# Designs tried in a protein design chat: VH-VL binders against Uncharacterized protein B0228.1. Part 16

Target 1, 207 residues: Uncharacterized protein B0228.1, of Caenorhabditis elegans (q09220)
Amino acid sequence: AVVTPSIENHKMENASVTISKVPISHRPRGFTAGSDSKKLAVQRFKLLISDFLSDAQLSKSIDVAAVGMHKGKSMDDILDDVYTRLRRTLSTKQISELAKAQKGLVEDLDEKSAKLVKARVKRMIVYSFDPAAEQIHKYATRPSMAFALIAETINERFVGSVKDLIRDVLTPKEYDIFRKHYHPHIFKLDNIGNNTEAVRTTTHETF
Below, E stands for the ipSAE of ESMFold2; O stands for the ipSAE of OpenDDE; V2 stands for 0.75 times the mean of E and O plus 0.25 times the DockQ between their complexes.

## First folded at step 9 (VH-VL; framework fv_masavibart)

Design B1 (from Z5 with heavy chain D54Y; at its last look DockQ between E and O 0.03; V2 from the best seeds 0.00; counts 0 for: pae E 14.9 > 2, off the site)
Fold by OpenDDE, look of step 9:
Structure B1 (fold): chain C 207 residues (1-207), chain A 121 residues (1-121), chain B 110 residues (1-110)
Amino acid sequence: as target 1 above (207 residues)
Amino acid sequence: QVQLVESGGGVVQPGRSLRLSCAASGFTFSKYWMYWVRQAPGKGLEWVAVIRYYGSNKYYADSVKGRFTISRDNSKNTLYLQMNSLRTEDTAVYYCARGSEYYWSDAFDIWGQGTLVTVSS
Amino acid sequence: QSALTQPASVSGSPGQSITISCTGTSSDVGGYKYVSWYQQHPGKAPKLMIYEVSKRPSGVSNRFSGSKSGNTASLTISGLQSEDEADYYCSSYTEYSTLVFGGGTKLTVL
């Protein structure tokens, strides 16, 4: 049983990372039909965040998230719920890929540092989605509205900001190692149209 | 043309402050990790500070920690080094250097010509 | 901060091959994946010659090559030329996002 290490919420002491609040300009645009919104959320997730999960897995994960947000659960709890559910539905291949990534992360850093990196990444995700969750809790009167808000939240600008935040809270070495093992399949760390690896190589070759 | 140009160097007395600037041109400044490196006369290279593109995460050499502050203004394509409580051992040519986009690397592909800071009584 | 160790000086004749070593401590091993080498002529800014241990930037002569074994990185210059006379520095980064340079090596072409 590949024990995916539970990201224990270690209250990492306040490294003075001034996390710039990503302005979530959620102007409630016209809510599309709930089913369409959910599909859009899935598509945007796959495009911008990760294509590691199947559409079915993502759809159910979004259901859990939407319900959790609507009920006012914390993003930490929501992520844990999603994670718990996903563990039960992952394919052998997916499990193997995650295990490989984890192993690589631990080999390049160490067990403690790897855990801390994951925790920081999780914190940034939680931090970034908290405003959206709050809005959903306050204003979503229907599940369809929750899906719509989630879909609207998952956009290139927002996701890009989250990725930048993750990069900013990790040390350069941690980031490179994390990217090495998780990008692009498990976690897309580059922005759309921006092949960082290609740019890096090209930059050095042009000197 | 990709270029970095340092300015602000000069002669100052110990305990005084000085602010260096580095003007970037020819590339998207905001995408890059930026560094200060110094070289005392007749000595080797010494890393001083690094800043990420957000400017929220900064790292310093122990020799300057608490005295120097690295900052950047992406809107002006300018890197700064605020140097307080200057010491004679801070005498050096100060270089600004460009790191990698998104990735950490110790490879600095672009360097300025440097600006001389002399701390003397 | 543990500095990388370089020989103070090396020398060679034109056409020869020389190697400059850069040795770190065990604590710096993780950063060695990204060891870089710089050439610096008198009164000039450093120039990147090698990055990521063995990669060569565009415009840098193929006479320059880099390698690593254990905790020691090496810069090799083949077919030594008079213009190669300069100071050479290795660098690496630490787990805490700090950067370290070697002490530098003066290369003299005889």
Scores: ipSAE 0.011, ipTM 0.554, lowest interface PAE 9.6, mean pLDDT 82
Fold by ESMFold2, look of step 9:
Structure B1 (fold): chain C 207 residues (1-207), chain A 121 residues (1-121), chain B 110 residues (1-110)
Amino acid sequence: as target 1 above (207 residues)
Amino acid sequence: QVQLVESGGGVVQPGRSLRLSCAASGFTFSKYWMYWVRQAPGKGLEWVAVIRYYGSNKYYADSVKGRFTISRDNSKNTLYLQMNSLRTEDTAVYYCARGSEYYWSDAFDIWGQGTLVTVSS
Amino acid sequence: QSALTQPASVSGSPGQSITISCTGTSSDVGGYKYVSWYQQHPGKAPKLMIYEVSKRPSGVSNRFSGSKSGNTASLTISGLQSEDEADYYCSSYTEYSTLVFGGGTKLTVL
């Protein structure tokens, strides 16, 4: 399909915003009670980040990521590996939905700006997850141990911080347009938690 | 100079309300998670609340949940704590503290000097 | 009020080393979780001494060191000086996404 996530290394950052890595405290821990860690990572991903991919697609993507993190690969390389494997498994419906989102982004911004917006979003994901990948590399002695650490990394506070960085590196117009075409099905951009002001506002304004 | 200055403490009767303020200077306030921590006279530190840098996520200690509201105004570099239905056990020095830029923090590198809240009949 | 256990007091003579413990569970101190340590002199605000288990902020003496083993974090102060006499608190996040402090340890320099 014509719609693809960016795979190139980004040479430039947004000069108006200093981009900081998302620190990982590995809190809270809820996996001690014998949970299937990979299944939990899939469930958390779907709840907090995206339900666009099937359980099978996510499970395989987590396998690829866990191996890469265990081996100490950069987050850029890990995302490229995941995308390379994943793209061959996308359904016709998924391809169509990605194409529609890309088309909408291009129509509302232009082709150059749409590519830059997607590149900046990918850059934030890479910068945010690099420290977590380093911790997994240091502490997971086998790839299978990385699943629990991945599941713990995908938590409300960490994912919320990544979403905030995405908002911060886009202009308000760019963010609104990206959100319009990608949220919530492809990327969930709102947070789950005790943010009653945002929830009440969207409830009153959405209807 | 990076600093935090609390204000709004005082003596109040049980059941009343009080609003604390924390003025931030010397850093980009809107990029930091901010915390309230309290300390009863002669006692240890107790976390009260935390707010994300754009205010979308707020978390509270069980002892204040439903009574206290943390908020912030990034245009004024100010953190707030609205304290409703005050009880005598809320008597403490209240500190604001700076967390991490954009991320969860397990450390607070900047603290205010605190403001005393006394709740007594 | 605290989920983390610290000794109520410790003491040492000038020049000695002392260690303050902070014991929790796998839900707060154990595993990959971070622990911070704060020093507080009477009437003063807390000061961050150690973060991420063992890191020192700029301006904190290398006489202060942190470590963790199992569910117990430790703050070690070497070369004790009279100004080290203070209360010391550890902190960590719980599995319920809340911040907890230890009960505090009063360090007396004899």
Scores: ipSAE 0.000, ipTM 0.472, lowest interface PAE 14.9, mean pLDDT 79
ESMFold2 (binder alone), look of step 9: mean pLDDT 90; pTM 0.927

Design B2 (from Z5 with heavy chain S105L; at its last look DockQ between E and O 0.18; V2 from the best seeds 0.00; counts 0 for: pae E 15.6 > 2, off the site)
Fold by OpenDDE, look of step 9:
Structure B2 (fold): chain C 207 residues (1-207), chain A 121 residues (1-121), chain B 110 residues (1-110)
Amino acid sequence: as target 1 above (207 residues)
Amino acid sequence: QVQLVESGGGVVQPGRSLRLSCAASGFTFSKYWMYWVRQAPGKGLEWVAVIRYDGSNKYYADSVKGRFTISRDNSKNTLYLQMNSLRTEDTAVYYCARGSEYYWLDAFDIWGQGTLVTVSS
Amino acid sequence: QSALTQPASVSGSPGQSITISCTGTSSDVGGYKYVSWYQQHPGKAPKLMIYEVSKRPSGVSNRFSGSKSGNTASLTISGLQSEDEADYYCSSYTEYSTLVFGGGTKLTVL
């Protein structure tokens, strides 16, 4: 009697990660002057997301995004538009750095896996910014108003949530490899609050 | 075939009201921003109004603000322009035009043939 | 609303290349690539020829091209044909979520 081992199909319960849509309760507060809001958005972007791009490049990218959001473009299309514009304005150094990061990612994961990782990261970014884009589309009556809303959206809490989401959708290996090649210069993946704990632990062992 | 057909034009006296209609066919009307553009006889094009695909947002040229109302009935695939307090300077061919599925203010790919509105004493 | 400035008229011979300019003011969202061009024959509705400065809709001849430098957008028509005789209008998005048209340019094919 050959006891055929019943391969219990462990139904991987698709843990529907209920990504709690953080309700962006942005009641349109008094819109500061569009220029100041844009500058703030640039600064927050550089601080929290990436300092890879120049202020001028970021400013123009925010223009494209603001107008795109205001016009109700999809975040995918907006990102593609931004990318297309940036490709034309990137310095040789920036191009080289991006190429190096891409090459490293491919070497460590292979081409197919690298593409999938990038796609997942992009999807998480799109997913996270969709609510803000919808609000801008609905309530912004001018592109300048969009700047203020973008600046408000780009905060430590929001960006931290996006980073966490990226971490959650990648395997630990994928995340480590992605971080290896893109952090911190191209993409800041660490939350600002976590760097203070790492410095504290090293000082206690030397006494 | 994608088509827009304007109607409701005519001759009216100053201060009177007129309602224009634009019947859409050949596309999913409820997905598109829709526009009114007018052209006075022998003059250039002038943007008049735009309405969001769901009717939730509307914008107007300063020249018609407070007097004209753009609306739509997606169940009837019809765009409307209610014109109140008409002035002689409102005399024009009125075109309805299709934007995009997005808030497309910059380009209209489909136009009706227009309907003439004449405001004269 | 600051009107876009176009030349009143341009002319060219068959086979030639002509350019129509559209100049905005500094107050115009000139930084945004949202310029469109329309062709209008007498007694007809306008036809979209170029959108987003340089994009061409399907069915529009490749003889039509658009560009922008600074605050000036340009429509170029190469290999001019008799059928190209029409009025041409540029349009642009404004900071106030409105659309403005140029005054129009009459193109005559000689």
Scores: ipSAE 0.527, ipTM 0.785, lowest interface PAE 1.2, mean pLDDT 87
Fold by ESMFold2, look of step 9:
Structure B2 (fold): chain C 207 residues (1-207), chain A 121 residues (1-121), chain B 110 residues (1-110)
Amino acid sequence: as target 1 above (207 residues)
Amino acid sequence: QVQLVESGGGVVQPGRSLRLSCAASGFTFSKYWMYWVRQAPGKGLEWVAVIRYDGSNKYYADSVKGRFTISRDNSKNTLYLQMNSLRTEDTAVYYCARGSEYYWLDAFDIWGQGTLVTVSS
Amino acid sequence: QSALTQPASVSGSPGQSITISCTGTSSDVGGYKYVSWYQQHPGKAPKLMIYEVSKRPSGVSNRFSGSKSGNTASLTISGLQSEDEADYYCSSYTEYSTLVFGGGTKLTVL
């Protein structure tokens, strides 16, 4: 059982730095308002994160998230709210694909380890998005501004950083198995461009 | 005693201007979103404008956009509505209303008694 | 933007229950949007009766209740009294970041 405050602080600082790259105070009147911002958030999510969900499912999920963030709910509670409402709208095909991915994860790891892998992935998402949720709570003055802030947060550099944290919190074996069953259909784990699994494991990294 | 009191209404010709004031007392004015809502004689309620608790953001109904300006002075606990280029369709009782503390997703729990603006030739 | 649709009038006798509807779309009343209700007596300012779909402010009688199903919110008044005779308005925020009111319902107590 490895839990170190220094490692968590490093990951949190890294995620915080990513969020701070786009200061909100410089964006009044520049935000895309209303449903245009929500459409942008949907498009970015499908491009960078997952095209598993329909536009309607994503749009509803973003509504739930924006309200929760504006009200100051924890990111954990927001994700639980989104899942609770989303699961009622999943198609038979989507349910089957999720069940197949879960079955594969359990077969290759075991039930306890599969549960822990998914919990760690959720933890990294929560850790990474907490600063954005705080900014939305503090600075978003209306739902359309919350949508714009969500769309701005979902960008190549931020999403890439979250994927790196997920890789770092899993062992190489756990990551390879999670990727085998979830990538790319359910969750895109590679970054757009030249990023591949082989490139991510190179020894060229220095610091 | 928590209350809102509007003033500055009157009779004016089309194209002219009026400035409405709303004096707040009995609560921390600078914590609340503030609204203007109007009601034409014999008609329903219509939202006009809203201003954030710190004055940083202002939003308007399409019918008044570009002609009306909402503002506030938190040091004087006063909300304002500058109404320019008035039209006969702007004839209404104008209410100020207290919105939510710090966020916009709640209701209006405190209303003033209103001030009548009549725009006629 | 979409207007919220209310019946123009509703009537009932003392002691009866009545329901006033407020119908919109998924972008204003439906989904996860909050709805509020206001009572207005002639010549008076509106008074908040229900907020966040079903919550009552302090001092509002438990004869007033609110609910929502699909794209329709409802205000129910039980045990009608002559003092309940007033205009009633629903309100919500839209996905277009505007505040809208329903057209109003005149309640007549016979």
Scores: ipSAE 0.000, ipTM 0.451, lowest interface PAE 15.6, mean pLDDT 79
ESMFold2 (binder alone), look of step 9: mean pLDDT 89; pTM 0.921

Design B3 (from Z5 with light chain E95I; at its last look DockQ between E and O 0.03; V2 from the best seeds 0.00; counts 0 for: pae E 12.1 > 2, off the site)
Fold by ESMFold2, look of step 9:
Structure B3 (fold): chain C 207 residues (1-207), chain A 121 residues (1-121), chain B 110 residues (1-110)
Amino acid sequence: as target 1 above (207 residues)
Amino acid sequence: QVQLVESGGGVVQPGRSLRLSCAASGFTFSKYWMYWVRQAPGKGLEWVAVIRYDGSNKYYADSVKGRFTISRDNSKNTLYLQMNSLRTEDTAVYYCARGSEYYWSDAFDIWGQGTLVTVSS
Amino acid sequence: QSALTQPASVSGSPGQSITISCTGTSSDVGGYKYVSWYQQHPGKAPKLMIYEVSKRPSGVSNRFSGSKSGNTASLTISGLQSEDEADYYCSSYTIYSTLVFGGGTKLTVL
């Protein structure tokens, strides 16, 4: 049973794959007075998750997500809304890079397996963010209050836990192929600087 | 023949400990996520615990957290469940089940026959 | 309490089709992409009948099929036979890395 302290509402048995809730009733850590919470969320997203999207694309995606979370939409619906708006704004270069990654994934696996790998990755993202979205819906009285909670949720421990879940739902071969084509530009998969990675066994590394 | 065989069940008093074993044969045990599932007499299935194929990650039902420990020895092809501080509500048939190769899923394609644990004074 | 709700019982006559439902909430299992179904005869271990919503393992009759619509998964048994009389459980998992089973449905063949 690996227990790592975090900003706790509940005791966690395996902190590398478990998330904590952050109540809105306290001023979130990680912000300075006068800082733009949405700008910070964009910066954290680019550092920890992906620098594939522009600041403008990310800012608008966070707007769409915050409104959806405030209204209590499911994370599946929120991600669909974000993708629907975002797809119209992708540059020719971004479209080409996504097409190349998808082609490589299909060539190294097969069409059905590539679809399943991406679906499993999306499922882990949805399940990881659902509790935060529910907390934002319950406690944020305005969509703009959601920006601070989103920025606080996007932290090294939480994002590292999501990456561990993604690794855990794929076979070693599927993960290596997904990483080969998507990491680091489209989706950052390494947990550099996350101390929870040091407690994992070496057995996974040999598979 | 692909097979799972549980052992170690019996009658114990509340507050005591018991260790269950599950011997695996006919497949590469170290590639599979492994599960414990229990069923109280006349009741439905309840998931108890799961362990990753390399033993690195473990997850438990809320009802057993802090009392039960799942483990495995891949060199002996054996899954274990250490049950401490047993309660009368832990009375059940305990099954070990094979999950998916390398990834976590809820598809248990191979089950043992179960071992009965009775907790009574 | 289980996050997956099944009817306590269903019944049908030989040769008919029946459907068993399994309904969850989005807060617990997020859309049920990874739903499995198990058959259990009295005194026996469960048997996997359907995985990943609609896939059938080798050795399972094509009379068994699975589907999903919204938050509800369904197991359909066509051409009902007396040996289909059993308990049926659905399962899925949560983002907290826990597995959940439905409460079970007793199928009676009349």
Scores: ipSAE 0.005, ipTM 0.498, lowest interface PAE 12.1, mean pLDDT 79
Fold by OpenDDE, look of step 9:
Structure B3 (fold): chain C 207 residues (1-207), chain A 121 residues (1-121), chain B 110 residues (1-110)
Amino acid sequence: as target 1 above (207 residues)
Amino acid sequence: QVQLVESGGGVVQPGRSLRLSCAASGFTFSKYWMYWVRQAPGKGLEWVAVIRYDGSNKYYADSVKGRFTISRDNSKNTLYLQMNSLRTEDTAVYYCARGSEYYWSDAFDIWGQGTLVTVSS
Amino acid sequence: QSALTQPASVSGSPGQSITISCTGTSSDVGGYKYVSWYQQHPGKAPKLMIYEVSKRPSGVSNRFSGSKSGNTASLTISGLQSEDEADYYCSSYTIYSTLVFGGGTKLTVL
């Protein structure tokens, strides 16, 4: 009696990662001057997300995003618009750096997997910014409001949550490879708070 | 056929009020941003007001802010412009125009024939 | 709100190519894709000819084309015909999400 081992099809319960939409409770606080808000957005972006782009490039990108959000464009379309604009303004060095990162990603994952990883990252970004975009569309009734809301949205908590989400949707291998090629200059993937713990642990082992 | 038809224009005295209507047909009115644009006799085009597809957002040109009110009744497929405290400089042909679905497009692909508003003493 | 700047008039002969410029300030128009062109015949409503700088609506002749360089958008009409005689207006959304029109250009076909 050949006991055919019943391969128990472990139904991988698709853990529906209920991505809890972080309720952006942006009650329109007193909106600062539009210029100041945009500058703040640029600074926060550089600090928390990426310092790959120049201030001028980022400022223009924020303009495109702000107008797009205000008009109610999809975040996908907004990102595509921003990307299209940036392609025209990137320096040779920036182009080279992006090409290098892309090449490395493809070499480590293959072309298909690399595309999928990028797509997932993009989706997480879109997903995360959709609520903010909707709020801007609904409530930004003054020119400065869109910039102010963008600046408010780009904060450590929010950006940290986006980074965590990206980490969660990628496999550990995919994440490590993505980080290898894009962090920190193109994309800051580490949370600001975690760098302080890494420095503390290294000092305790040497004593 | 996609169509916009303005009505309600006429001759009024300064300080009076007038209400314009724009009847939409041939498309799902409730999905589109709608606009009012005016043109003074022998002059260029001037944006007046815009309203979101659900009526939740409204924007006005500075020249009419506080005096004009844009509104819509999606159940009637009709756009409105309430004009109060009319001035001689408000004399113009008033056009209603259609924007894009769900997002605020910069282009108006459908225009009405316009309705003339004359403000004179 | 600063209006877009257009030439008051342009003229051309049948079969020629003409270009109408529309210039905005860097603060108003910048490098945005939100430029449209309208044709208006006397006593008629405006007609959309170009949107998003260079896109052409269905039913508009391929003789009409749009481009942009810096803060200047351009409408080009090739193979000029008598029916092209009209007023042309550019429009754009500003960074403040307001709509502005140019002053209009009268095109005369000689």
Scores: ipSAE 0.020, ipTM 0.610, lowest interface PAE 5.1, mean pLDDT 84
ESMFold2 (binder alone), look of step 9: mean pLDDT 91; pTM 0.934

Design B4 (from Z1 with heavy chain S105F; at its last look DockQ between E and O 0.13; V2 from the best seeds 0.00; counts 0 for: pae E 10.1 > 2, off the site)
Fold by OpenDDE, look of step 9:
Structure B4 (fold): chain C 207 residues (1-207), chain A 121 residues (1-121), chain B 110 residues (1-110)
Amino acid sequence: as target 1 above (207 residues)
Amino acid sequence: QVQLVESGGGVVQPGRSLRLSCAASGFTFSKYWMYWVRQAPGKGLEWVAVIRYDGSNKYYADSVKGRFTISRDNSKNTLYLQMNSLRTEDTAVYYCARGSEYYRFDAFDIWGQGTLVTVSS
Amino acid sequence: QSALTQPASVSGSPGQSITISCTGTSSDVGGYKYVSWYQQHPGKAPKLMIYEVSKRPSGVSNRFSGSKSGNTASLTISGLQSEDEADYYCSSYTERSTLVFGGGTKLTVL
C-alpha cells in the first residue's frame, strides 16, 4: 500500500505588507489661500534675503520656481530660469547696480576668483533649497501648496543657515569683499539678530 | 602620491587624554576640508569631526562635542585630534579623510590607514 | 544621529548583479544629492566608490553604479567578482549639514 504523501498545498498567504502610509502628520497646517502664501513668500524674501527686486519681480520669480520645483527640475536649472526671466524685467537702475557690484567684485578678486565665489554661493543656495524642492515635487498637487511650502521654507532659521553656509564656503577675505559689494541691498548677508552684538561693542569703549 | 598617515593611537585608561596626528602628503593640504571618522571594532563608520581648510571653522559629532578638539597645522601638513575625557565607547580605529576644496559637503576620496585607540580600565 | 538603514548582508554569485539599498529620510538621503558609497575590505580603510548619488571616481570600475529614488539610495554592482566581497557603507549629508553613515552591508560572493 504505497501511501501517496498528500502534498498539503500550504497556501502561502501573501502577507500584503500594508505599507502603512505613515501619515505625513506634518501636513502643513492651514494653507492660507495660494495668493496669501505667495505674498508671504515675497515678504519673507524681501525681509530676510534681498529687497533688490520689486514685489512683482519676486512674485513672478516665485511662480517660475514653484512650477520648476513641481515639475522636478533641478534647483540649478530653476535658478537659471529665474535669472533669465529677471534679466528681461530688470530696470536700468537695477542693471546698473548689479553691474557695479560685479565690477567691484572683479576689481577686488579678479575675474576668475569672482566667478568662483559666485559659483560657490550659488551652490550653497541650491543645497539649501534642494529639500524643499523635493518636497514640493512629491507632495504639492496644487500651485497654492507649492507657494505655501516656499513661504514656510523662507524663514529666519532657514535663511540664517543659508547665510552661515555662504560664510563657511568663502574665505574671510572673499566674504568681506562679497559683502562689500552685495550687502545689504542685493543680498542681506547679516543675520537679523547679530545687529545687537555690534551695538554692544561700541558702548563698552566709551566708558 | 596622495597619502594620509595617522599616528598617536594606543591604549589608555578612561578619563585620560590622547592626541592623534594625521600627516598629509602629495596634495595641497591647506585647500581641503579634513575629517576624522572612527570605527569601533566590528561596527560601522561614524563621523567625528571636520575642520575647514584654513582652520577657521570646526564641527563635531554630538558624541564627542566638548571632549574632542580638531585642529590643523597647514605649515606642517598635519591634522590633529585632541581627545580628552576618553570613554570606553571611544574605542575605535580613527581615520583621517580628505574632503573637497572649499566645500564641506563632499565625499572622502582619500583615507589614511587608521590608528587604533583603545580605552580600557 | 540615527544611521541610515542598510541591509545587514547581501550575497551573489560571480557574474551576477546585486543591489544594496540605503534608506534615510527627507532630511538626508531624500533631500540631498550628497550620497556616497564606500567599500571596505577587512582590515583596510574605506574606499570611495560613488559620490553625489551616481558619480564614479577615477579608477573605480564601471561595474559600480549608484541611483536614488525617494528616500532610498542604491548601489548596484554588476558582474560580481570575488574581489567585491567587502563591507559597503552609504553616507549622506543632512539638513543640519552633518554627515551620517549607514550601518553597513556585508557582501558575500558565493
Scores: ipSAE 0.620, ipTM 0.820, lowest interface PAE 1.2, mean pLDDT 88
Fold by ESMFold2, look of step 9:
Structure B4 (fold): chain C 207 residues (1-207), chain A 121 residues (1-121), chain B 110 residues (1-110)
Amino acid sequence: as target 1 above (207 residues)
Amino acid sequence: QVQLVESGGGVVQPGRSLRLSCAASGFTFSKYWMYWVRQAPGKGLEWVAVIRYDGSNKYYADSVKGRFTISRDNSKNTLYLQMNSLRTEDTAVYYCARGSEYYRFDAFDIWGQGTLVTVSS
Amino acid sequence: QSALTQPASVSGSPGQSITISCTGTSSDVGGYKYVSWYQQHPGKAPKLMIYEVSKRPSGVSNRFSGSKSGNTASLTISGLQSEDEADYYCSSYTERSTLVFGGGTKLTVL
């Protein structure tokens, strides 16, 4: 059987970056399960990671991820599920922008090297979510509780750690090329301070 | 002739310090993540520390964090492990190991001969 | 402690095939982790035998093969020879520890 060639070749857990891993014995203070937590996760994703996807696209992606994490599916399977459902919803503009980024990456590297760069980035994102996925599987009694845990995971500290890890798995040249074609519209690679009211309020309530 | 050679092992009392060195040759040292792995007498392998190819990022096993410091000097092709506040459970053969070129999380294809550290009261 | 469980020992006769298992916890080692295997003879440094679950480095005999099913990785040695008598360790990555080894398996050739 075939899962994904890039995933199979470079799939490894890496936990060299500090990621919050605490038992979730009850719903965190300041959050309610369900739509409020999912809306927060979407807002945090757009602020810290990427505003390339629409709110509707992100909401659906979070639904798929929450169900998969609740069921204890592997992160690779979860991301494959997300990609499979998401790709059918991309606009022609989004497809064009992804094609431009991919073309640029291939031009500055080669096709095989470009695939490896993207696989390494994906692998680090996958492994960064492993602690959260484990907590969600063990403690959430239903997928809607997973939204709160996902929203807690998407914070400045965690996202900053993921970005550091992405830089760690690429050469300086590979990182500069990846950044040139993907940052900031497809993937925000710089850390943003918490000086905005929304970010400061959300961060305060999370921890 | 790719080679790693550890040195600086010896016998010390608990609470003392020791500095290990690992001399690299036959490859471009500054391209590689470098690791320390230890093995207590009669026991299995235990990862100790890792350092990024440019020396910027350093990570440690919980058992040594706050006591050990990994470092490197790329101009001298040398990896170091500063071991402070040594305990009897730190007694082991310490291996220097080469990780992946730039990309982290590969297997260790080159190992040194090891240097013995004995911590006894 | 080690997150990867190996049998303490296995044995086989010359010419047989043997398999050494490496099992993660139900929440750790699954279909997404790469596993490496190391051979260590007494008084020697470990030698990389298998990486990325099933790949052999150059110079490693094709008698050594690796596989994974569920949360268990396996090292298989076919055509067992006396020089295969050694300790064998699996390894993978975890959250805070960047690498974890199994407890090791002593292979005895009878």
Scores: ipSAE 0.006, ipTM 0.495, lowest interface PAE 10.1, mean pLDDT 79
ESMFold2 (binder alone), look of step 9: mean pLDDT 90; pTM 0.929

